# VHH binders against F-box protein At2g26160, part 35

Target 1, 331 residues: F-box protein At2g26160, of Arabidopsis thaliana (Mouse-ear cress) (q1pez8)
Amino acid sequence: MEKPEWSELPGDLINLTANRFSSISDVLRVRSICKPWRSAAATPKSFQCNLPSSNKMIETVLSPTTFFRVTGPSSCSYKGWLIRTKQVSESSKINLLSPFFRQLLTPSQQTLDLLKFEVSEIRQSYEIHIFDKYLIQGVIGKEGPSHILSRVVFLDNLIFAVGQDDKIWCCKSGEESSRIWTKIKNQVEDFLDIILHKGQVYALDLTGAIWWISLSPLSLLQFTPSIPMDYDGYDSCNKRLVEYCGDLCIIHQLRLKKAYIRRSQRTVGFKVYKMDEYVAKWVEVRSLGDKALIVARDSCFTVVASEYHGCLNNSIYFVDNVRKSVIRMKL
Below, E stands for the ipSAE of ESMFold2; O stands for the ipSAE of OpenDDE; V2 stands for 0.75 times the mean of E and O plus 0.25 times the DockQ between their complexes.

## First folded at step 12 (VHH; framework vhh_7d4b_2)

Design r8 (from e8 with T28I S54R N59Y V99I W106T Y108F; at its last look DockQ between E and O 0.38; V2 from the best seeds 0.00; counts 0 for: pae E 2.9 > 2)
Fold by ESMFold2, look of step 12:
Structure r8 (fold): chain B 331 residues (1-331), chain A 121 residues (1-121)
Amino acid sequence: as target 1 above (331 residues)
Amino acid sequence: QVQLVESGGGVVQPGRSLRLSCAASGFIFDDYAMGWYRQAPGKQRELVASISWRGGSTYYADSVKGRFTISRDNSKNTMYLQMNSLKPEDTAVYYCATIDSYEGSTEFDYWGQGTQVTVSS
């Protein structure tokens, strides 16, 4: 399989150096579309917290990260490239990373002068890093799900997270040392994902049902029925939430469930579902049309394929962790 | 582009000390917890020690507690393992690795090539 050329900035563009500050705030003020973060002018910072579980607080850091579309002057069609960025904590400089593997694109002291590029913000989010001795003790020979997805969502003054106990926790978005996590009461199901969609927080459970999180009172209300089909022989816990064409959709990454190989399972396909707005039933999205779906670490989103060099319509781009490569599958 | 390079291994007599180093490049070192693993001939690889991204938390296997000390210097992108009171059963190839358990998989972790530690008369 061909690695997508749009997912890496060309080397000749990376070879630029400049005596100029590069920051997310400067880019947002000049060229970018503001995203639904609390403040476009605020400097995002890495912060530590203990993500909750039912029997232990797990040491965690939330590192802000931003995905951009970057176009250079040499592009005839104004097509761009996808990059991931993280701000250097000691300065207003940013690190450029590969979007799928978090590898530095410029390992030297060279920096990219973003004034020579057109830059569009796609998504601001947080990478989640955990330190749990029980997980690291079981790295070799560990039994469990082949994929653990955790996402943090900010709404108003609240942070919502799926804890390592697969339950939803909430806290106020204050200083880390004053942060107190509260588990939302009466959670009958285990949860796989959480997303902010049109100003509301939604969570996906293991059965493929979506729940709405009410703030008044703080509670979970089932929003959709469960997905009616499980694929025999596939892992049912590889489901994620995404916005597609204004709708909230579920992506089921089809990975074989093998008794002797419980990790490093290969992806054989994808199914995408949306709720029919007129009938309380799941319908399969058979085509992404002119869009492509990006399944990256800590983030899942759509792009318009024609806006990226070599990006194909109706396609899903994801990571094969065994070979550390990006794979394309047509929906 | 990502590299983890171990050094400091060698042949020593029982009771002596060694200090292993792991130099890292090509990723943001401060974002990763790190660990030392070892594999003796004919044995399964085992975790020896691990350290959180800024050194606030550490873990040690029971077989090395009190004798080994893990540390890191994020300004040098380097992790260390101080190995005191070495025993013949510590003989193994020692590997440094990132620990990225967020996605529940070891396949995305970066690994070094290993350094040999031999403890014998």
Scores: ipSAE 0.375, ipTM 0.700, lowest interface PAE 2.9, mean pLDDT 71
Fold by OpenDDE, look of step 12:
Structure r8 (fold): chain B 331 residues (1-331), chain A 121 residues (1-121)
Amino acid sequence: as target 1 above (331 residues)
Amino acid sequence: QVQLVESGGGVVQPGRSLRLSCAASGFIFDDYAMGWYRQAPGKQRELVASISWRGGSTYYADSVKGRFTISRDNSKNTMYLQMNSLKPEDTAVYYCATIDSYEGSTEFDYWGQGTQVTVSS
């Protein structure tokens, strides 16, 4: 049977088919068929999303990024590579990047046929590009936000964000150029992170408590108690949410307190906590077992370490800001 | 690998113009803010100009305002510095730089090898 020439399909059929794929992986595969299919396939696009602050909206571009496990076709090993994809903001091109950096893994002119590989999605996220004068000048302004990095979550037609004011904001994700952000009312806490978990949005406050975001009415409800934070000599202000074995957990990144300059602060350890549902208390996770924790800029997630090249069990991978390199730390 | 390659430097008389170019590779160019630094002999490196990833915002040092123009062509992965009305004080090695920051770092992390600009009679 002669292999069908997919490139010869009528344009209308290509359009109809190409736009029905929901997963990024499928979209990538479709785009690998031929030029007509590539052109017809809709990809998640970067879009301008001005994030709220106390006194101003900060111009920001959100770019979809997806983490993948990629295995070679002829590989005798079940191990794959953790990679990240990102669409070029003004084009339909998708690039392969390092999971931790914005560096290209392949030459920009080279087209990779992903059909030759086994590709599975691990996590979808958004990169946040902050357009701020302080960044442009290479200086952190004295009046700049305490948290330079914002976090965003998409749920259906809604976008949730931790604003530069450390509060939770919400807007509609529609194609409208002018998104109206609404601050959730009656927020008394400052928030550090936000995550989509089991179809719901949760936020992490500065005290280590997790809050659930109710959509009707739009409100915050405390979901977990605070975590006692007493680390002698360490700063645990960098806290993240992560799903681990189906549970929502908190990551405390520990830095030395004596470092006055943020960029010079070295990560010296991590603490991971999970909620014991029976006693309603936080319990320290002392081992990740066969898992590795990936702490990337815009996303935290766990992987089965043995499934990935360069991953070890019971390990945390993160970027050292001073060394500008990925560091492994054993939990 | 991130690469920045400067070109366009040279020797010119005062009042003349030069146009520097920085060719970037190894990263998504339009994701990064870019900038020009210069270092004169015996002086510290100083920021000359910077430009946002989409070119919507620019910064200039006071010493070059009105004379220099920073721009970028993301389709070509190239940043430019148009230098007009050059002065002897502009003599320096000019460096292209980009930011690859993690978790709030705002400093430029990658640099080119530099191109010499000499303004002399």
Scores: ipSAE 0.351, ipTM 0.681, lowest interface PAE 1.8, mean pLDDT 82
ESMFold2 (binder alone), look of step 12: mean pLDDT 80; pTM 0.813

## First folded at step 14 (VHH; framework vhh_7d4b_2)

Design t2 (from r4 with A50V N59D S105D Y108W; at its last look DockQ between E and O 0.47; V2 from the best seeds 0.00; counts 0 for: pae E 2.9 > 2)
Fold by OpenDDE, look of step 14:
Structure t2 (fold): chain B 331 residues (1-331), chain A 121 residues (1-121)
Amino acid sequence: as target 1 above (331 residues)
Amino acid sequence: QVQLVESGGGVVQPGRSLRLSCAASGFIFDDYAMGWYRQAPGKQRELVAVISWRGGSTDYADSVKGRFTISRDNSKNTMYLQMNSLKPEDTAVYYCATIESYEGDTEWDYWGQGTQVTVSS
């Protein structure tokens, strides 16, 4: 069968086809075909999107990032490496980044040609770059609301974010110059996280209750009750949403409450909660089984531990704030 | 490995100018805000200037406002500090640093080894 000359496809068809690819991996592959395909299949780019606040907007850049499983080209091993990438618009060559840090895993000028590897996409997310000069100049550890939680969700033409005021804001994802953030009305709760789950946006409040965001009218509805709060002496602000086995779960990162020295706060453990649908109660997940939980800065997700180098079963991987290193904890 | 290498320091008389450079490697340079810090003998390290990832925003310590200018060239992975009208009080080791967004209680900075700036008559 004569190799189809993909370059000879009508431009309209190329455009239509290229735009149907939703995965970054696919987009990269498409872009690697030929120039016409490359032109047609634009990759999401980083863009400035100032996060909302009650008083001011904080300069923020959102950058698409993707977590991948990468295996060697001829590797007989079923194990791969967990990597994070910044989207590269022009080629299949991408920078390899630590899943947890913004450090390059390759020399600064070297890129990985994904066509040479077996690559599977794990999760797409947005890296949030915040430039808060006031925070930078401020005294670390001041009492007050936590710095803007790096939590944004894209749904269709909308962007949802937890603002500096710990409230949910929404804007249209259109042109940067026209982005107007609107605070969802009648919010009483403070929120810690937001997630896209099964095509819907959910928010996590400070108490560990999940809220569903209605788009019409734009509103918040409590979806779940609060998680058990039996952890006196711990920071209650470190909760995140994660999908686990198709369900929304809550990760509660337990840190020692030291109000006066934030930098010295040590993670002492994690609690994971899953909603029991039958009883409509939170149940603590005491084992991740064959999975590992990745708690990265911009995303939380689970992986099958055996499929990854360096991952162990029933483990949580996260960045230690003090050591500036990835730490493993057994759940 | 993340590396920040400062250069351009030296000994100058009051009123003179220096230009510091910071060469960055081991990370995506334009993903980070950058800054200059300085530490004088017997004093705490202090922020001198900061610049956003694309250079769109800058800020300065009050003590250097109007005299110092921070800039960056992302194509060269280099950040600069133009120091004009130097004063003896500006004498310090100047450090280049990445400024990563705060998440929770975490500050992520990478630091260079520093370059000595001495302002003396």
Scores: ipSAE 0.462, ipTM 0.725, lowest interface PAE 1.1, mean pLDDT 82
Fold by ESMFold2, look of step 14:
Structure t2 (fold): chain B 331 residues (1-331), chain A 121 residues (1-121)
Amino acid sequence: as target 1 above (331 residues)
Amino acid sequence: QVQLVESGGGVVQPGRSLRLSCAASGFIFDDYAMGWYRQAPGKQRELVAVISWRGGSTDYADSVKGRFTISRDNSKNTMYLQMNSLKPEDTAVYYCATIESYEGDTEWDYWGQGTQVTVSS
């Protein structure tokens, strides 16, 4: 594997400060693409909610985060930086974060003047915050979703989530003291991921099959067969959904089981699967072409590599938890 | 850049108290559960206290329960460990860290450099 040369803003961008704007509405007034920052009554900016769980000893909260592409002040440059943002609760401020690590890009007293930069939204996602009340005492199971996986989607006035029981739950969106979560009936499989794709909600089960979520009635319908792969020595729970070239794909991160880890290198590769619509079979995607996959903590998405400084074609950028660094792999 | 800086360690007599502090910067402190680890000479590092991101939930190792109190002040980006009734077996380097409550992915944790606590007569 190769270490990446990009993933965060240059130091000179960090020193750019101005107190010219104190409100998110000033940003929206200048035709920014930061639409989620609008103060709509039905769309909260700093939303936190408990996720349903069968394990009462795990406290789970979700918190919104957004990825943006930021291009410099020069009108001739098309290359930009990938950043992560998070709104400060009950405030007009937006924290700028590293896309792969939740590090602050700017000191708390410095602000980025968005009027000097072009900002375009790539993806909105939610961080899942987990606290196991028996982390030290091993009386009850400690399993739960990872902070680095996005298992929540919004469609219309509904929130869909994979709960702590690995089942899909649904509730109405909005800030209320209590939400009524409804488990979709007759779930015989455990689920790993969900995604909004072409106006429909899809879920990925443990076997690598994709299910479509019907809204009327609220139900799951199997959309694809399971992926027919079995890799000795790898964890089976390392699959994610991604949209690639308008198609829904499965990314299988080939992570060694802890018993097989050598040299602190847990991820040994990736497989990407695409459904061939004409033969209804999974086929392996062997090249991303001019694109790269970003496998961040809370999201998985594609970018056009030439639009980002230091980003290489046909590449997957991710964090190897054992190495604790951003790694590039060629697909 | 992310930094966790411990302070308040030292040499104390058995039965006395110390208060450790962990100053955090470079990340959104309110989003992280936090914990204190310790490592005695020749021993494995152990997690002795944890606190949720808002401070509403805590847990302790049996060896320190009732004697140690973890707390946090999110307005100051600081976590504390009040250590009362110290014993020689509490002698260790104490580390503050962020806590991820997911098996296999806890390797996302940020760590401080540690502060020495020595309890001897």
Scores: ipSAE 0.387, ipTM 0.685, lowest interface PAE 2.9, mean pLDDT 71
ESMFold2 (binder alone), look of step 14: mean pLDDT 80; pTM 0.811

Design t3 (from r4 with S57T S105D T106V Y108W; at its last look DockQ between E and O 0.40; V2 from the best seeds 0.00; counts 0 for: pae E 4.9 > 2, unsure alone 64.96 < 65)
Fold by OpenDDE, look of step 14:
Structure t3 (fold): chain B 331 residues (1-331), chain A 121 residues (1-121)
Amino acid sequence: as target 1 above (331 residues)
Amino acid sequence: QVQLVESGGGVVQPGRSLRLSCAASGFIFDDYAMGWYRQAPGKQRELVAAISWRGGTTNYADSVKGRFTISRDNSKNTMYLQMNSLKPEDTAVYYCATIESYEGDVEWDYWGQGTQVTVSS
């Protein structure tokens, strides 16, 4: 497995501190440069809400995080860097982050003046800070610290989320003092992921079936059958949704079944499935072609590999849980 | 570069107090829950105390409840562990860590190098 060098940003990107980011509007201007920003324009930048958790409402803070392609101002190269940004709460400051980790790319919490760079938005995601008194890093207790999830989708004035109970919840996104989350009724399946695709919200269940969320009435309808069964010995719970070439696809991350040893959680492969609309069957995608698949914690998306430093064709980039490092895997 | 640097460890007699500090850099400190872990010789690493990103929620191991207090100063990017009424059983290397996420049985966190705490008569 090859380790991508995502941290190899030009020094100027690190050293150029935007002392001049005056407003959130400036960030919006940068966002307006790319088509994907149109869909995100209506989403709140940051807000606090209560997210449901196992029949409990917990306090949450949602904050946007955005993946960008950044090209240096003096760069004669068409290639850019994949970076992640996070706006500092209620400030115009934007932190540059690793695409896969929460580490700052700059030594200090200094902000990057993105106006000095060619920046295009790739993907916007959301971090959910959950104040769960019962959770300490996955351990249930009486009281615990907050944790971060990113399984949320905005559609119009609605927010959809996969709750801690693995069910889909919906809330109004307005600046309401009290947001009420409602669990979609008659959910029989557990869900792993949620995505906005072509203006619709879809959810992925544990079996690898995609469900469509109807807004009127608010309900879940199975949209696809389950993906093919995996080989024995693999964990079947690691599935994600991704848009690939305009199609909704499922990424199945293959991990060895949990053994007594931490090493057993090593990712050993990926399967990518695309639905053949004509035959209504899952077809395995065996090549990403000129694309690379980015499997980040809070988002999955594809990029044209040649447009990015450190990206190779037909590659999947992900964080290995054991190594705690970004790994490249050829599909 | 994410860095967590522990300090304040040392050798103390039973019943005495120590205050550990963890200086954090390279990430948005107030976005993360933080915790103290310890590992005694021949034992597994265990969570000692955890604190939410804003400090509003804390949790402690039963063995240290009432004796240890975890706190944080986000303005200084520092987390603390006040350890009172120390016991020989508290002897361990104490680690500062972020609590980023939990995936299965895998902990996603950054760790310091640890600071030795020795409680001996």
Scores: ipSAE 0.044, ipTM 0.473, lowest interface PAE 3.2, mean pLDDT 77
Fold by ESMFold2, look of step 14:
Structure t3 (fold): chain B 331 residues (1-331), chain A 121 residues (1-121)
Amino acid sequence: as target 1 above (331 residues)
Amino acid sequence: QVQLVESGGGVVQPGRSLRLSCAASGFIFDDYAMGWYRQAPGKQRELVAAISWRGGTTNYADSVKGRFTISRDNSKNTMYLQMNSLKPEDTAVYYCATIESYEGDVEWDYWGQGTQVTVSS
């Protein structure tokens, strides 16, 4: 297996001298390229917000972020760079970040003039930051709470997220300083992930079943059966949702079961499943074709590999916690 | 380019005080919880203190509770460790680091190079 080559924005882009960091807003206004961004911009969400938690030793903060594809001005080039952006609170300044490691792509005091580039929004998301006092203390013999891999979903005037209790919570959009989160009632399962797909909110439970969130009444309805649990040697809790070729798919990151020692698990592979609606069974996706999966800690999505510099088709790019590096695996 | 730079170390007598600083650059400081670790010669690194994103929550090793105070100034991208009533057992190299939890493990994304603190008579 070859190591990934495009985990971060190429250095030649970072060396471009730009006059203003806020030029992204001018590009967005002129090109009208971000209809969902313009709708979300009508909602005040420039601040971090806390997820609900019953455990006072754990704090989780959601920080809004957006992924873009950026291409150079050359008429012959279609390839671009994947970047993450975050708005600096209380300003119009926008920071450019690595999508995997959340490090700044531009040094302090440098700017990039994105008016010279073509910019395409891929998705809006939230970074998830966890302050777990149990794990920070290194308390011997006491297990920390469950970790989740989640995303924040906006639909209409509601925000949905998986809380620290592995349950789905929602609140009204537009209240940054005093959010009141409501747990959806009668949740019989624990949840791993949530996604907006074709205008509907779906959630993934621990067993690999997908649930649909109804808004009238606010409730959860099972959408698919559970996936088979065929992999006895692997941790079953590393599943995530992604849209692939118009279908909801489950990505199972195959990590060896966690040892009793607090060390990072090693990923040995991935499985991707989609529902075969004709036979009502989960089937394995054996190839991603011309696409690649981006599996970051708090984000998971599909890209067309040929549209990105250094991106190989039929590949999954993820972070190796042991090596602190981006790893590529062919599916 | 992420950089954490510790300063303020030195040689002091027992019972005296030192204030350590950690200057951060290359990442959004407000997005990270931060911590101080120390390593005595020939020993493992150990946690000294940790502080949440805005400083509302702190945590201390039992050996330093009541003597050390962690703080941060997000406008200056700087974290501090006020060390009072220093003991010879506090002699170590002190490191600052970013903190995040993942999969039941603490993720130490970035570390400084350390500053020496020596408490001797």
Scores: ipSAE 0.217, ipTM 0.620, lowest interface PAE 4.9, mean pLDDT 70
ESMFold2 (binder alone), look of step 14: mean pLDDT 79; pTM 0.798

Design t4 (from r4 with A50V S57T N59D T106V; at its last look DockQ between E and O 0.36; V2 from the best seeds 0.00; counts 0 for: pae E 6.5 > 2)
Fold by OpenDDE, look of step 14:
Structure t4 (fold): chain B 331 residues (1-331), chain A 121 residues (1-121)
Amino acid sequence: as target 1 above (331 residues)
Amino acid sequence: QVQLVESGGGVVQPGRSLRLSCAASGFIFDDYAMGWYRQAPGKQRELVAVISWRGGTTDYADSVKGRFTISRDNSKNTMYLQMNSLKPEDTAVYYCATIESYEGSVEYDYWGQGTQVTVSS
């Protein structure tokens, strides 16, 4: 079969097809074809919206972020680099970011031409930045946060978010200038995380129970029981959802409970739980095998460790808040 | 490498003005809310002013409201602090910093080395 000369496709067809690509990876692929395709392919843009909170938020930015595996053009090496991107540049050039920080991996004025590399998408997520004036006012004069990162999931034309009130909110994703957020009714639990899994949205509550979000009617239903709470003296608020081997798992980051100095809180361990479907009980995952768990700010995901430089088997990579560095912990 | 470099500090008499600058590199500048902190001798570091990533929102400590103005030029990756009607109480090392969230109790803020501001007769 003669390789279709994609460059010879009619412009209308190119435009039609290019606009259907929603993933950054697809956009990058499309843009790599030829100039007409590049021109037709739209780059995902950041969204400005107000996320729900108990207080009126002044500014909120929702931006897509994507984790990629990047391999060198000439490298016979099986290993790639884990990178994160925020936006795809109009050109084939992109700013490479640390997976864990917003630090540029290249000089600030330099962009990497991704066409020179093999790039594969690992995970797409959304970063929500909230600039809450009221929060700032409350901490003025102190070392307090005013920039809040929230958890967001997109499902079709809906956006789900964990609000500042630790409740689940929903909004229509349309380009409407004024997004109206609706709080899901009858929430009694506080939520820590939200994830899209197998086409469904799930939320993690403070106790480590997973809730399923029903769209009709919009409601929350408890999907799993709470994880074991056998960790007295640890901060129980550090739980995340992650897909592991096709299953939804809970990551419980264990930090010493120091109420008075947040900066001194050190991660002392992780517990990973998987639901045993047969017994409907949480089972602790004691080994990640050949995989590494990446616990980033805006996303948690697993990778095959051998495919990445700097990744080791059965390891959890996360940011240490004290050292402000990426730390490896063996599970 | 992430760098924040403050400049514009100095010694001034009360009532005078200074303009501080913070040059940022090594990160996407417009992705960050930014702020100015100051630390006086023997005192804790305090937040003085904050500005959102696009500069649309600013806020100030009560002690500097009406006197200080925070601004930013994202095209230059630079943040500014215009300090008017300076008082001896404003004497401190001023630090430029990113404003970060405490999600998961993780701190991601970057800091400059600081610039000395001295207000004295």
Scores: ipSAE 0.377, ipTM 0.667, lowest interface PAE 1.3, mean pLDDT 80
Fold by ESMFold2, look of step 14:
Parts: sequence; C-alpha cells; structure tokens
Structure t4 (fold): chain B 331 residues (1-331), chain A 121 residues (1-121)
Amino acid sequence: as target 1 above (331 residues)
Amino acid sequence: QVQLVESGGGVVQPGRSLRLSCAASGFIFDDYAMGWYRQAPGKQRELVAVISWRGGTTDYADSVKGRFTISRDNSKNTMYLQMNSLKPEDTAVYYCATIESYEGSVEYDYWGQGTQVTVSS
C-alpha cells in the first residue's frame, strides 16, 4: 500500500483569496442574478438547540453553510476555487468563509465579484458549534476519551442528529418545535455519522454498518453489514459517511490509540469502503481516481480534482486542528 | 486571518478594578462560545470565566466567583471581563479564547496573545 511521507506531502489546497464582503445591495444582486447563491441565502438562519447527552443537555448552534465552486473565463483549464458561504443573522448579507477553518476570508489584493463568475453549488451543510459547560469544567488539563463530532441532517420538516450520547435524535425544524427531541426507535448500536443520500437519511454506527432511517414508522433499519476492519491499535470512532460516485462510502480516519501523549493526535492514514452490491460485501476503495475527498470539520464530500486550483488527484484533504493547517494524504 | 486582541491590562493596587476587552475578527463571533484564561509564571493556564454564544450562560472559576463578570457584545465582536476586588493572586497574563467541545474534549481554536495584569501590594 502507498505509505504517506509526512515531510514530502504537498502543500494545502489553494486557500481562496476571494475577498469581498459586499454591502447589502451587493448581496441582493447576487441573490437575484446567481441562482445558486439564492438557495444559500434562503437557508434558515442559525439557531440554538440543546442536543441530548449522557452529560446532560449540551448547548449547540447549528449554522447553515453552503460550499460552492467558483470559476471564471480566465482559467485556461477552467479551474476554480472552493468557497463556503453563510447567511448573516438578521440580514440578507452572505459571508464568504474558508472551506476548512470556519474563518472569514480576509481582504487581499484579489477581489471576487461573484456576479462576474460562474458558481456551482457543491453541498449544503451545517456548521455545528458545541459548548459542553460540564466537560469544560471537569476535563481541563486532563487526558480524556475522544468523541466524534456528528453531522446534522434536515429532511422535510425534521432535523436528525447524532446526539452526544451517540444515539440518533429527531425534532421538528420549526422555531418552536426545535426544542423537542425524540430518540429514534431500535438503537442497539452507537452512531458516528448521519447523511442525506438520494432523499433518504442514513446513519453510520461504530462498527461501520449503515442504517436506514424509516419515516413510517420512525425507526432504524440496518442497511449494510459492518465493515471488515481490525481495530487493534486504532480507535474505532473516526469514521464518516460520504457520497462517492453516487454510492455511500465509509471513510475511516486511522488514528493510533493514545495512552500517555498529550496533544499528539496524528492521523496515520485513511481507509475508504464501498459496498459492492453484486457480491454484497465491503470493498476497499484503493484509489479515488481523478477525485479528491474534502474532509472538513462539519462536512465531508468529493470533488473532481482537476476542477480546482492546487488540488491533486486521489487525495484526501483534512484539517489538523492542532496546527491549524490543511493536510493532504494520498489514498 | 483570525485575530483575538486583548486589552485593558495593567498594574493596579489590591482591591482595585480592571476591565479587560477581547476584540475578535476573522470569524463569525456569534457562532463561538468564549472564555478568559490566565497563566501566572510557572503555573498551568487556568480557566477564569466562560460565556455562551449569546451570553445566556456564564460560569466562573471558584477563585474569582463573585468578583469577576464576563460579558459579550456580539454587535461589536467583543468580549469583556470586569475584574473587581483584585488580589495579588490574580496576577497573570490573561488570554481570551474561543471555546468548542470537539472529539470529547475542550478545544481552543483561537487564542489571543494575552494582556498582563499585575496586582502589586
């Protein structure tokens, strides 16, 4: 297998240098002229909720965000930039953000007039900000167990989330109904991730099995067997769902189990699994071909690498929160 | 880039007050819970106060409870720490930071450079 060389890894994806925080009139112009921006601007505002947890209720902010590819005629290869957008609260303004670090794009020599560029929506997602007051008070300066951030999914008037108790919860998405969470039936497993795929909601359990969420009645049904993975030496909690070539795939970010080393959480590799429906078994995806995986904190998706400046084929791009940098690994 | 800038530190006599400010830029301030930490020479960083995204929930270290008040003004992207009845034990560099619960631990995605508070007897 291809072994990554840390000292020879390519640099980060080109950070977007698009830098124009437009006035209200510019935002309205973008909404009215560039239809993909209209869907992002129409997304409901950020809201607070309390996700269920074994450690009591955990304060959470769900902030809608949309990823776009931005292209223009100046590219000979028609390469573009990856950007993220968020609606400004109580406004029709749209903030432009870094795809990876949840930071506003800073003014630079380069400016982006979105009315002059073609934009393509890649994915609508949510930033999830978690404040666990009790964890902060009780764990500061101590080595503790790791938990996995979860994805939130909207379908119709429902919000689905993996709670901090590793169970799937559901509530109505209206302002008043967002306070009432109910646990989905038949949860004999712990869950790591949730995704909307082809109009249906799927959840990923700790063993690497995918479950389908039925809406009539509201319950979980196992959709796939567990992935074939020996967890000796690696934690089992760093798995995520992604769509790849129209299929649901599982990405396992391989981190060595920690014992006594503070702040040295190093990713040593990735495994990607795809269900082969003819053989009804998990198959390791050994190459992404001409694609790359973008593994951001709150979102995970594929891109065609040749469509982006500085993006390499067959690569996984992810964040090192300790160094505040984007790291590339070849699959 | 993201920036957190503390101000309002200085040298004061015991029993006096100071008000620290933390000006934030480069991120959506409203989406982050915030906190104040302090570090005296030879000591670990100590959590002093925390405040939720909209200020609805606050909490304090026992050593400062009743004397310090954390607040924020999201319209100005600024967090404050009102420090009353200062003691020599409050002498430290004070840092503002974003607070996030991530992967089962507390993460401090962004830190300021700190402001010195000295309470001399």
Scores: ipSAE 0.066, ipTM 0.566, lowest interface PAE 6.5, mean pLDDT 70
ESMFold2 (binder alone), look of step 14: mean pLDDT 81; pTM 0.824

